# Ledger of designs, part 26: VHH binders against Jerky protein homolog-like (JRKL)

Target 1, 218 residues: Jerky protein homolog-like (JRKL), of Homo sapiens (Human) (q9y4a0r168to385)
Amino acid sequence: LQPEQIYNADETGLFWKCLPSRISVIKGKCTVPGHKSIEERVTIMCCANATGLHKLKLCVVGKAKKPRSFKSTDTLNLPVSYFSQKGAWMDLSIFRQWFDKIFVPQVREYLRSKGLQEKAVLLLDNSPTHPNENVLRSDDGQIFAKYLPPNVASLIQPSDQGVIATMKRNYRAGLLQNNLEEGNDLKSFWKKLTLLDALYEIAMAWNLVKPVTISRAW
Key: E = the ipSAE of ESMFold2; O = the ipSAE of OpenDDE; V2 = 0.75 times the mean of E and O plus 0.25 times the DockQ between their complexes.

## First folded at step 20 (VHH; framework vhh_7w1s_2)

Design n12 (from i4 with A102D; at its last look DockQ between E and O 0.80; V2 from the best seeds 0.79)
Fold by ESMFold2, look of step 20:
Structure n12 (fold): chain B 218 residues (1-218), chain A 116 residues (1-116)
Amino acid sequence: as target 1 above (218 residues)
Amino acid sequence: QLQLVESGGGLVQAGGSMRLSCAASGSISSNYMGWHRQAPGKQRELVAAISGGRTYYDDSVKGRFTISRDNTKNTVYLQMNSLKVEDTAVYYCARVPFGRDDYDYWGQGTQVTVSS
């Protein structure tokens, strides 16, 4: 297998209504002036190959809130692969759906476009939210997942200071840019921000992560 | 009310290029603008989006399609290169205004047909 055929996925939580302020984000909570703690969180899963040349569409798990645009028929109109879950947590069912319906087809198409054998491995830590590796295989067995023990996983997985940290920094910079372009004060901007805005911003933030940032994390 | 009018579609041979335009009747500088497509018998899907110089591309078009915006003309473009038969679809321009949790406006669509 070549580096373009080796993939990794990592998960992170995002409090998507946060403004760019280090002091206002404490212990995974986002605090806004004049309000109690904001508890609107999504789970983001980033997936890319070792070269960073193939970044898969972000997987986002949000609560089962009913904005009409997020129901199944509209999900392909989003800049992310969106799944609903009551607590906005990744779970075994969502991970398996993502692997079968998103990861395998996108990896197969990428490798075909590069003239590479359609064979790839997804390297994962062993997490309770990930299915057993024997069920994470494509129909032909050529695209599969492999769990690593913690001592090996920590040596080869992207760190928060690398890929995820860069993406979150890009997200917050994008929010600031929107605030300046809207001409709103801080209060008005915060009030208007929606989940759909956040999904666009995080998807664009992921697009801004350069391949070298990803390849250096290995 | 904002109006979006797509143009530039037509018939093209595989490997060819085409540029779509989306003319807006009002300012688009503070919006998320996108191109979507719907192939026969398929669901409509987001192809590319742009806001403030930041972009998104679906994996199926990355490296081949380029979205751009001219705020002085209130126009969004989709440059499509190395076209494939599977790119055949009706292409729609759409707007998501900041602070809305739904797509606010869609264009009428423009047909792109890629012949083998």
Scores: ipSAE 0.737, ipTM 0.896, lowest interface PAE 1.0, mean pLDDT 79
Fold by OpenDDE, look of step 20:
Structure n12 (fold): chain B 218 residues (1-218), chain A 116 residues (1-116)
Amino acid sequence: as target 1 above (218 residues)
Amino acid sequence: QLQLVESGGGLVQAGGSMRLSCAASGSISSNYMGWHRQAPGKQRELVAAISGGRTYYDDSVKGRFTISRDNTKNTVYLQMNSLKVEDTAVYYCARVPFGRDDYDYWGQGTQVTVSS
């Protein structure tokens, strides 16, 4: 397999209403001085190939099944693949759905566009949220998932964390930029921030992650 | 009320290029502006979005399409290169204002047809 055909996915939690520079995350809660704790969290799954040139659309898991933000908006009109789970956590069902409906088709299209064989491997760490590798296989068997050995996973994970860290940094920077553009009080800005806003900013943040940042993580 | 008007659509051969424009009747600064498309029998999907200088692209158009904006003209653009037959759709411009949970304004759409 070529680097273009090797993918990795990793999950991270995001308190999307928290800016570390001004908001403290204490014991899983985002606290703004003088304000009530904001507990708005999503799980983000990042997936890209070894070259970093193919970054899949982010998978985001939120609590709300039908957020107000989505009442009139189809999921396809979002800059992320959105799923809902009671705890806003990745689970086996969501992952499988993502794999079958998003990962496989996108990877096929990408490889086709590059004139490569539509064969690929998704390397995953050993997480309870990941289904058995035997069920993570395309219909033709050419695209499949494989678990990394713990020793290898430990080597890759720090790199993955770097990618995620970069994305989160970009996210925060983007929000700050929006705040500057709005010209509003920062407090008011955070109060007004919606999940839809966050999803757009997260998507843009991911877009800003350079391929070299991803490739170096391998 | 903000009005969005798309233009620049039409017929183009596969491999060709096309530039779409979305003119807003007012300031679009600090808003998320997006291009969406809807092909026959398919759901509307987000193609590209821009806020400030930050951008998003759907995987299907990455490397081929470029979204940009001119705040002085209150206009958002979609430069489409290396067009494919599957890019055939009605393209819509939409705005998501900051602090909102939904798109508040849509354009009427412009037809883009890519022939083989």
Scores: ipSAE 0.837, ipTM 0.938, lowest interface PAE 0.5, mean pLDDT 89
ESMFold2 (binder alone), look of step 20: mean pLDDT 82; pTM 0.832

Design n13 (from i4 with N31R; at its last look DockQ between E and O 0.93; V2 from the best seeds 0.00; counts 0 for: unsure alone 63.1 < 65)
Fold by OpenDDE, look of step 20:
Structure n13 (fold): chain B 218 residues (1-218), chain A 116 residues (1-116)
Amino acid sequence: as target 1 above (218 residues)
Amino acid sequence: QLQLVESGGGLVQAGGSMRLSCAASGSISSRYMGWHRQAPGKQRELVAAISGGRTYYDDSVKGRFTISRDNTKNTVYLQMNSLKVEDTAVYYCARVPFGRDAYDYWGQGTQVTVSS
């Protein structure tokens, strides 16, 4: 397999209403001075190939099944693949759905566009949220998941964390920029921030992650 | 009410290029502006979005399409290169206001047809 055909996915939590520079995150809670704790969290899954040139659309898991933000918006009109789970955590079902409906088709399209064989491997760490590798296989068997050995996973994880850290940094920077552009009081800005806003910003943040940042993580 | 008007669509051969424009009747600053498309029998999907200088692209158009904006003209653009037959759709411009949970304005759409 070529680097273009090797993918990795990793999950991270995001308190999307919290900016560390201005909001304190204490024990899983975001506190703004003088305001109630904001506990809005989503799980984000990042997936990209070894070259970093193919970054999949982010998978985001939120609590709300039908957030107000989506009442009039189809999921396909979001800059992320959105799923809902009661705890806003990745689970086996969501992961499988993502793999079958998003990962496989997108990877096929990408490889086709590059004139490569539509064969790929998704390297995953051992997580309780990841289904058995035997069930993570395309219909033709050419695209499949494989668990990394713990020793290898430990080597890759720091790199993955770097990618995620970069994305989160970009996200925060983007929100700050929005705040500046809106010209509103910071307090008002945070109060007004919606999940839809956050999803757009995190998607843009992911877009800004450079391929070299990803490739170096391998 | 803000009005969005798309233009620049038409017929183009595969591999060709096309530039779409979305003219807003008012300021589009500090807003998320996006291009969406809807192919026959398919759901509308987000193609590209821009806020300030930050951008998002759907995987299907990455490397081929470029979204940009001119605040002085209140216009958003979509430069489409290396067009494919699969890009055939009605393309819509939309705005997401900050602090809202939905798109507030849509254009009427412009037809883009890519022939083989």
Scores: ipSAE 0.844, ipTM 0.939, lowest interface PAE 0.5, mean pLDDT 89
Fold by ESMFold2, look of step 20:
Structure n13 (fold): chain B 218 residues (1-218), chain A 116 residues (1-116)
Amino acid sequence: as target 1 above (218 residues)
Amino acid sequence: QLQLVESGGGLVQAGGSMRLSCAASGSISSRYMGWHRQAPGKQRELVAAISGGRTYYDDSVKGRFTISRDNTKNTVYLQMNSLKVEDTAVYYCARVPFGRDAYDYWGQGTQVTVSS
């Protein structure tokens, strides 16, 4: 397999209404100074190949099954792949659904566009939220997951600090840019922010992560 | 209030290029602007979006399509290169105002047909 055919996925939580410099966290909750407490978290899963040239559409897990932000838009009109779950946690069912419906087709299309064999591996750590590797295979068996031993995973996995931290910095920078463009004071800006705004900003933040940032972690 | 008018669609051979334009009747500088498409028998899908200098692209068009904005003309563009027959669709321009929970206006759309 070539580096374009080797993928990794990492998960992170995002308090999408929080600014890190002015936020206190109380048992998974954030407080924005001069604003009401914000208790909204989503789980984000980033997936990219080892070169960083293929970054898949972000997977976002939130609590709302049909949030207000989606009432005029189906899921294909969102800049992320959105799933709902009671606690906004990734779970085995969502992960398998994502693998079969999103990862496999997008990887096939990418590899075809590069003139490569449609064979790929998704390297995973042994997270409790990941299904057994024997159920994470495409119908033809050519695209599959493999769990890394803990000692190997620490040597070759992308850095959570590097890639995820860069994406979160890009997200907050994008929110600040929107504040400047709206001309609102801080309190008004954060009160107006919707989940739909956050989904656009995080998707754009992911797109700003450079391939070299991803490949350097390998 | 805001009106969006798409132009630039038509017939093109596979491998060709086309540029779509979306002229807005008001300022677009602080908005999420997007191009969406709907192929026959399929649901409308987001193709590309822009806010400031930040962009999003659907995986099916990355590396082939480029979204851009000219704030002095209140116009959003979609440069479409290396077109494939599966890019055939009606292309719509849309806006999401910051702090709103839905798209507030869609253009009428412009047909793009890619022939083999």
Scores: ipSAE 0.619, ipTM 0.840, lowest interface PAE 1.5, mean pLDDT 78
ESMFold2 (binder alone), look of step 20: mean pLDDT 79; pTM 0.805

Design n14 (from i4 with A49T; at its last look DockQ between E and O 0.75; V2 from the best seeds 0.78)
Fold by ESMFold2, look of step 20:
Structure n14 (fold): chain B 218 residues (1-218), chain A 116 residues (1-116)
Amino acid sequence: as target 1 above (218 residues)
Amino acid sequence: QLQLVESGGGLVQAGGSMRLSCAASGSISSNYMGWHRQAPGKQRELVATISGGRTYYDDSVKGRFTISRDNTKNTVYLQMNSLKVEDTAVYYCARVPFGRDAYDYWGQGTQVTVSS
């Protein structure tokens, strides 16, 4: 396998209404000094190949089952792959659906477009939110997941704090750019922010993560 | 109300190029402007979006399509290169204004047909 055929994925929480630079998280709530606690959170899963040339569409898990602007079947109109879950947490069922319906097809299409063999591995750590290794395979067995020993997984997990931190900084910068163009004060702007806005901003924030940032993390 | 009018669609041979335009009747600054497409019998899907010079592209069009905008003309463009038969669809321009929980404006669509 070439580096372009080697993928990894990692998850992060986003309190998408928390814009200030200083925050505190208590009982899963986002708290800023002098403001109400904020519980509006999604889980984001970033997936990219080792070169960073293929960044998959972000997977976002939120509480809302049918946001007013779309039904579950209308997620193709979003710049992310959206799943609904009671606590906005990744779980075994969602991970398996993502792997089968999103990861495998997108990786095949990418490799085909590059003239590479349609064979790839998704390197995972031993997270309790991930399904058993043996169920994470494509029908032809050429695209599959592999769990790594803990000492190896921690050394080659490129969607770590550096890549995720860069994406979150890009997210904040994008929100601030929109605030400037809208002419609102920060408090009014923050109150107006919707989940749909956040999905657009985080998708563009992920797109702004350069391939070299991803490949260097390996 | 904001109106969005698409133009530039038509028939093109596979491997060819085409440019779509979306003229807006009002300001498009800081909005999330996008192109969507719907092939016959398929669900509408997001192709590309732009806001503040930042962009997103669906995997199926990355490297082939380029979204851009001209705020002085209130116009969004989709440059489509290396067209494939699978790109055949009605292409719609859409707006998501900041602070709205919905796509609040859609154009009427422009047909793009890619022949083999």
Scores: ipSAE 0.714, ipTM 0.887, lowest interface PAE 1.2, mean pLDDT 80
Fold by OpenDDE, look of step 20:
Structure n14 (fold): chain B 218 residues (1-218), chain A 116 residues (1-116)
Amino acid sequence: as target 1 above (218 residues)
Amino acid sequence: QLQLVESGGGLVQAGGSMRLSCAASGSISSNYMGWHRQAPGKQRELVATISGGRTYYDDSVKGRFTISRDNTKNTVYLQMNSLKVEDTAVYYCARVPFGRDAYDYWGQGTQVTVSS
């Protein structure tokens, strides 16, 4: 397999209504001085190939099935693949759905566009949210997931964290930029911030992650 | 009320290029401006979005399409290169204002047809 055909996915939590520079995250809670704790959290899954040139659309898991922000918005009009789960956590079902409906088709299209065989491997760490390898396989068997050995996973994880850290940094920077553009006070800005805003910003943040940042993580 | 008007669509051969424009009747600054498309028999999907200098692209158009904006003209552009038959759709311009829970304005759409 070529680097273009090797993918990795990693998950992270995001308190999307919390800016560390102005808001402190303590014990899983985002607190703004003088304000009530904000507990809005989503799980984000990042997936890209070893070259970093193919970054899949982010998978985001939120609590609400139909957030207010989505009342008039089809999920296909979101810059992320949105799923809902009671705890806003990745689970086996969501992961499988993502794999079958998003990962496989997108990877096929990408590889086709590059003139490569439509064969690929998704390297995953050992997580309880990841289904068995046997069920993570395309219909033709050419695209499949494989778990990394713990020793290898430990080596890759720090690099993955770097990618995620970069994305989160970009996210925060984007929000701040938006705030500056709107000219509103920061408090008002945070109060107005919606999940939809967060999804757009995190998608753009992911877009800004450079391929070299990803490739170095391998 | 903000009005969005798309233009620049038409017929183009596969491998060709096309530039779409979305003219807004007012300021589009500090908003998420995006291009969406709807192919026959398919759901509308987000193609690209821009806020400030930040952008997002659907995987299907990455490397081929470029979204840009001119605030002085209140216009958003979609440069489409290396067009494919699969890109055939009605393309819509839309705005998501910050702090809102939905798209508040849509254009009427412009037809893009890519022939083989």
Scores: ipSAE 0.857, ipTM 0.944, lowest interface PAE 0.5, mean pLDDT 90
ESMFold2 (binder alone), look of step 20: mean pLDDT 82; pTM 0.838

Design n15 (from i4 with F98Y; at its last look DockQ between E and O 0.77; V2 from the best seeds 0.79)
Fold by ESMFold2, look of step 21:
Structure n15 (fold): chain B 218 residues (1-218), chain A 116 residues (1-116)
Amino acid sequence: as target 1 above (218 residues)
Amino acid sequence: QLQLVESGGGLVQAGGSMRLSCAASGSISSNYMGWHRQAPGKQRELVAAISGGRTYYDDSVKGRFTISRDNTKNTVYLQMNSLKVEDTAVYYCARVPYGRDAYDYWGQGTQVTVSS
């Protein structure tokens, strides 16, 4: 396998209504000076290959069934792969669906477009939210997941903190740029932010993460 | 209400190029503007989006399509290069105004047909 065929995925929480200027985060809650605590969180799963040249469509797990104006089947109109879960947490069922319906097809298409064998591995840690590796295989067995023991994982897994931090910085910067273009005060901007706005901003934020940032993390 | 009118579609051979335009009747500077497409028998899908200088592209078009906008003309463009038969679809532009959980669609879209 070449580095282009080696993938990693990792998860982070995002309090999508939080913009730091003077911000305090206590026990997973976000406070903005002069505002009430904001508890609305989504889980983001980032997946890319070791070169960073293939960043998969961002996977987002939220509590809302869907953005309000979309029918439950309109997922392709979103700039992310959106899943609903009562606590906005990744779970085994969602991970399996993502692997089978999103990861495998997107990786297969990418590798075909590069003239590479459609063979790839998704390297994972042993998280309780990840299914047994025997069920994480494509039908032909050529695209599959492998769980790494902790001592091996620490040697070859990317530094998720740098990639995730960059994406979150891009997210906040994008929201602030929209505020400047509108000329509204920050309070009005913050109050109006919808889930759909957040999905667009985080997707653009992910797309702004450069390949070198990802490959450096490996 | 804001009106969006797509234009620039037509028939083109595979490998060719085409530029779509989306004219808006009002300001688009603070919006998420996007191009969506719907191929026969398929669900409508987001192809590209722009807000400010930030962009999003679907994997299927990355490196081939470029979204841009001209705020002085209230127009969004989609430059499509290296067209493939699978790019054949009706292309729609859409607006998501900040603070709304909805898309705006006007007109009939513009048909793009890529022949082999």
Scores: ipSAE 0.735, ipTM 0.891, lowest interface PAE 1.0, mean pLDDT 80
Fold by OpenDDE, look of step 21:
Structure n15 (fold): chain B 218 residues (1-218), chain A 116 residues (1-116)
Amino acid sequence: as target 1 above (218 residues)
Amino acid sequence: QLQLVESGGGLVQAGGSMRLSCAASGSISSNYMGWHRQAPGKQRELVAAISGGRTYYDDSVKGRFTISRDNTKNTVYLQMNSLKVEDTAVYYCARVPYGRDAYDYWGQGTQVTVSS
């Protein structure tokens, strides 16, 4: 397999209404001076190939099935693949759905566009939220997931964390930029921040992650 | 009330280029502006979005389409290169104002047809 055919996915939690520089996260709560604690959290899954040139659309898991932000918005009009789970955590069902409906088709299209064989491997850490390897395989068997041994996973994970950290930095920077552009009081800005805003911003943050940042993580 | 008006659509051959424009009747600064498209028999989907200098692209158009904005003209653009037949759709401009839970304004759309 070529680097273009090797993918990795990693998950991270995001308190999307919290800016670490100005908001403290204590025991799963985001607190702003003079404001009630905000507990808005989503799980974000990032996926890209070893070259970093193919970054998949972010997978985001939120608590609400139909957030207010989505009442008039089809999921296809979101800049992320949105899923819902009661705890806003990745679970086996969501992962499988993502793999089958998003990962496989997108990877096929990418590889086809590059003139490469439509064969790929998704390297994953051993997480309880990941389905059995046997069920994470395309119908033709050419695209499949493989769990890394803990010893190997530990080598890759720090790099993944670097990518995620970069994305989160971009996210925060983007929100601050929006705040500046709006000219609103910071408190008011955060109060008004919606999930839809967060999804757009995190998607753009992911877009800003350079391929070299990803490739170096491998 | 903000109005969005799309223009620049039409017929183009595969491999060709086209530039769409979305003119807003008011300031679109600090908003998320996006291009969406709806192909026959398919659901409307987000193609590209922009906020400030930050952008998002759907995987299907990455490397081919470029979204940009001119705040002085209150206009958002979509440069479409290397067009494919599957890009055939009605293209819509939309705004997501900051702090809102949904798109507040849509254009009427402009037809883009890519022939083989």
Scores: ipSAE 0.864, ipTM 0.948, lowest interface PAE 0.5, mean pLDDT 89
ESMFold2, look of step 20: ipSAE 0.723; ipTM 0.889
ESMFold2 (binder alone), look of step 20: mean pLDDT 82; pTM 0.827
OpenDDE, look of step 20: ipSAE 0.858; ipTM 0.948
ESMFold2 (binder alone), look of step 21: mean pLDDT 81; pTM 0.825

## First folded at step 21 (VHH; framework vhh_7w1s_2)

Design o31 (from n15 with A102T; at its last look DockQ between E and O 0.79; V2 from the best seeds 0.78)
Fold by OpenDDE, look of step 21:
Structure o31 (fold): chain B 218 residues (1-218), chain A 116 residues (1-116)
Amino acid sequence: as target 1 above (218 residues)
Amino acid sequence: QLQLVESGGGLVQAGGSMRLSCAASGSISSNYMGWHRQAPGKQRELVAAISGGRTYYDDSVKGRFTISRDNTKNTVYLQMNSLKVEDTAVYYCARVPYGRDTYDYWGQGTQVTVSS
């Protein structure tokens, strides 16, 4: 397999109403001095190939099945693949759905566009939220997931964390920029921040992650 | 009330280029602006979005389409290169203001047809 055909996915939690520079996250709560705790959290899954040139649309898991933000918005009009789960965590069902409906088709299209064989491997760490690797296989068997041994996973994960950290930095920077553009005080800005805003901003943050940042993580 | 008016659509051959414009009747600063499209028999989908200098692109158009904005003209653009037949759709401009949980304004759309 070529680097273009090797993918990795990693998950992270995001308190999307929390800016670490001004807000502290304590025990799962985001607190702003002088303000009530905000507990809005989503799980984000990032996926890209080894070259970093193919970054899949982010997978985001939120608590709400139909967030207010989505009342009039089809999921296809979102800049992320959105799923809902009671705890806003990735689970086996969501992962499988993502793999089958999003990962496989997108990877096929990408590889086709590059003139490469439509064969690929998704490297994953051992997580209880990941289905058995035997069920994570395309119909033709050419695209499949493989779990990395713990010793190898430990080598890759730090790199993944670097990518995620970069994305989160971009996210925060973007929100601050939005705040500046709005001309509102920070308190008002954060109070008004919606999930839809967060989804757009995190998508753009992901877009800003450079391929070299990803490739170096491998 | 904000008005969004799309223009620049039409017929183009595969491999060709086209530039769409979305003119807003007011300031589009401090907003997410996006281009969406709806092909026959398909659901409307987000193609590209912009906020400030930050952008998002759907995988289907990455490397081919470029979204940009001119705040002085209250206009958002979509430069479409290397067009494909599957890009045929009605293209819509939409706004998501900061602090809102929905698209508050849509254009009427402009037809883009890519022939083989």
Scores: ipSAE 0.860, ipTM 0.948, lowest interface PAE 0.5, mean pLDDT 89
Fold by ESMFold2, look of step 21:
Structure o31 (fold): chain B 218 residues (1-218), chain A 116 residues (1-116)
Amino acid sequence: as target 1 above (218 residues)
Amino acid sequence: QLQLVESGGGLVQAGGSMRLSCAASGSISSNYMGWHRQAPGKQRELVAAISGGRTYYDDSVKGRFTISRDNTKNTVYLQMNSLKVEDTAVYYCARVPYGRDTYDYWGQGTQVTVSS
């Protein structure tokens, strides 16, 4: 397999109404100066190949069953692939749906467009939120998942200077630019911020992550 | 209320180029502006979006489509290059003001047809 055919997926929590230091989010809550604790969280899953040339559409898991913005369960009008879960956590069912309905088709189309064999591996940590690898295969078996031992998985996970940290910095910068353009103080800004705004900002933030940032993480 | 009017659609050969325009009746400078499309029998999908200097593109159009805007003319553009038959759709302009959680502001759409 070529590096173009090797994928990894990383998960992170995002307190989308919050611009905190890392310390402020440790307890599953965030504190913004001049505000009460903000506890609105989504889970984001980033997926890209080893070269960073193929960044898949972000997967976002939130509590809302249907985002008010679209009046449907379809993610096509959103800049992310959105799933609903009561605690806004990735779970086995959502991961299988994403793998079968999103990952496999997008990877197959990308590889076809590059003239590469439609064969790929998704490297995962051995997390309880990920299904058994025997069920994570395309119908033809050419696109499949493989779990790594915990000590190896930590070597390819994002860090402060890594992919997820860069994306979160881009997200915060985009929100602050929006705040400055609106001329609002922090309290007014956070009051107005909606999930739809956050989904646009995080998708644009992911778009800004350069391929070299991703390839260096390997 | 804000009005959005798309123009620039039509018939084009595969491999060709086309530029869509979306004229807004009011300011768009502090908004998320987007192009969506709906092919026959399919659901409407987001193609590209712009806010400030930041952009989003669907994977199916990356490298081929470019979204831009001119705030002095309250106009958003979609430059479409290397067009494919599967790009055939009605293209809609949409506005999402910051702090809104709905797409209440849609244009009437412009047809783009890509022939083989």
Scores: ipSAE 0.694, ipTM 0.878, lowest interface PAE 1.2, mean pLDDT 79
ESMFold2 (binder alone), look of step 21: mean pLDDT 82; pTM 0.828

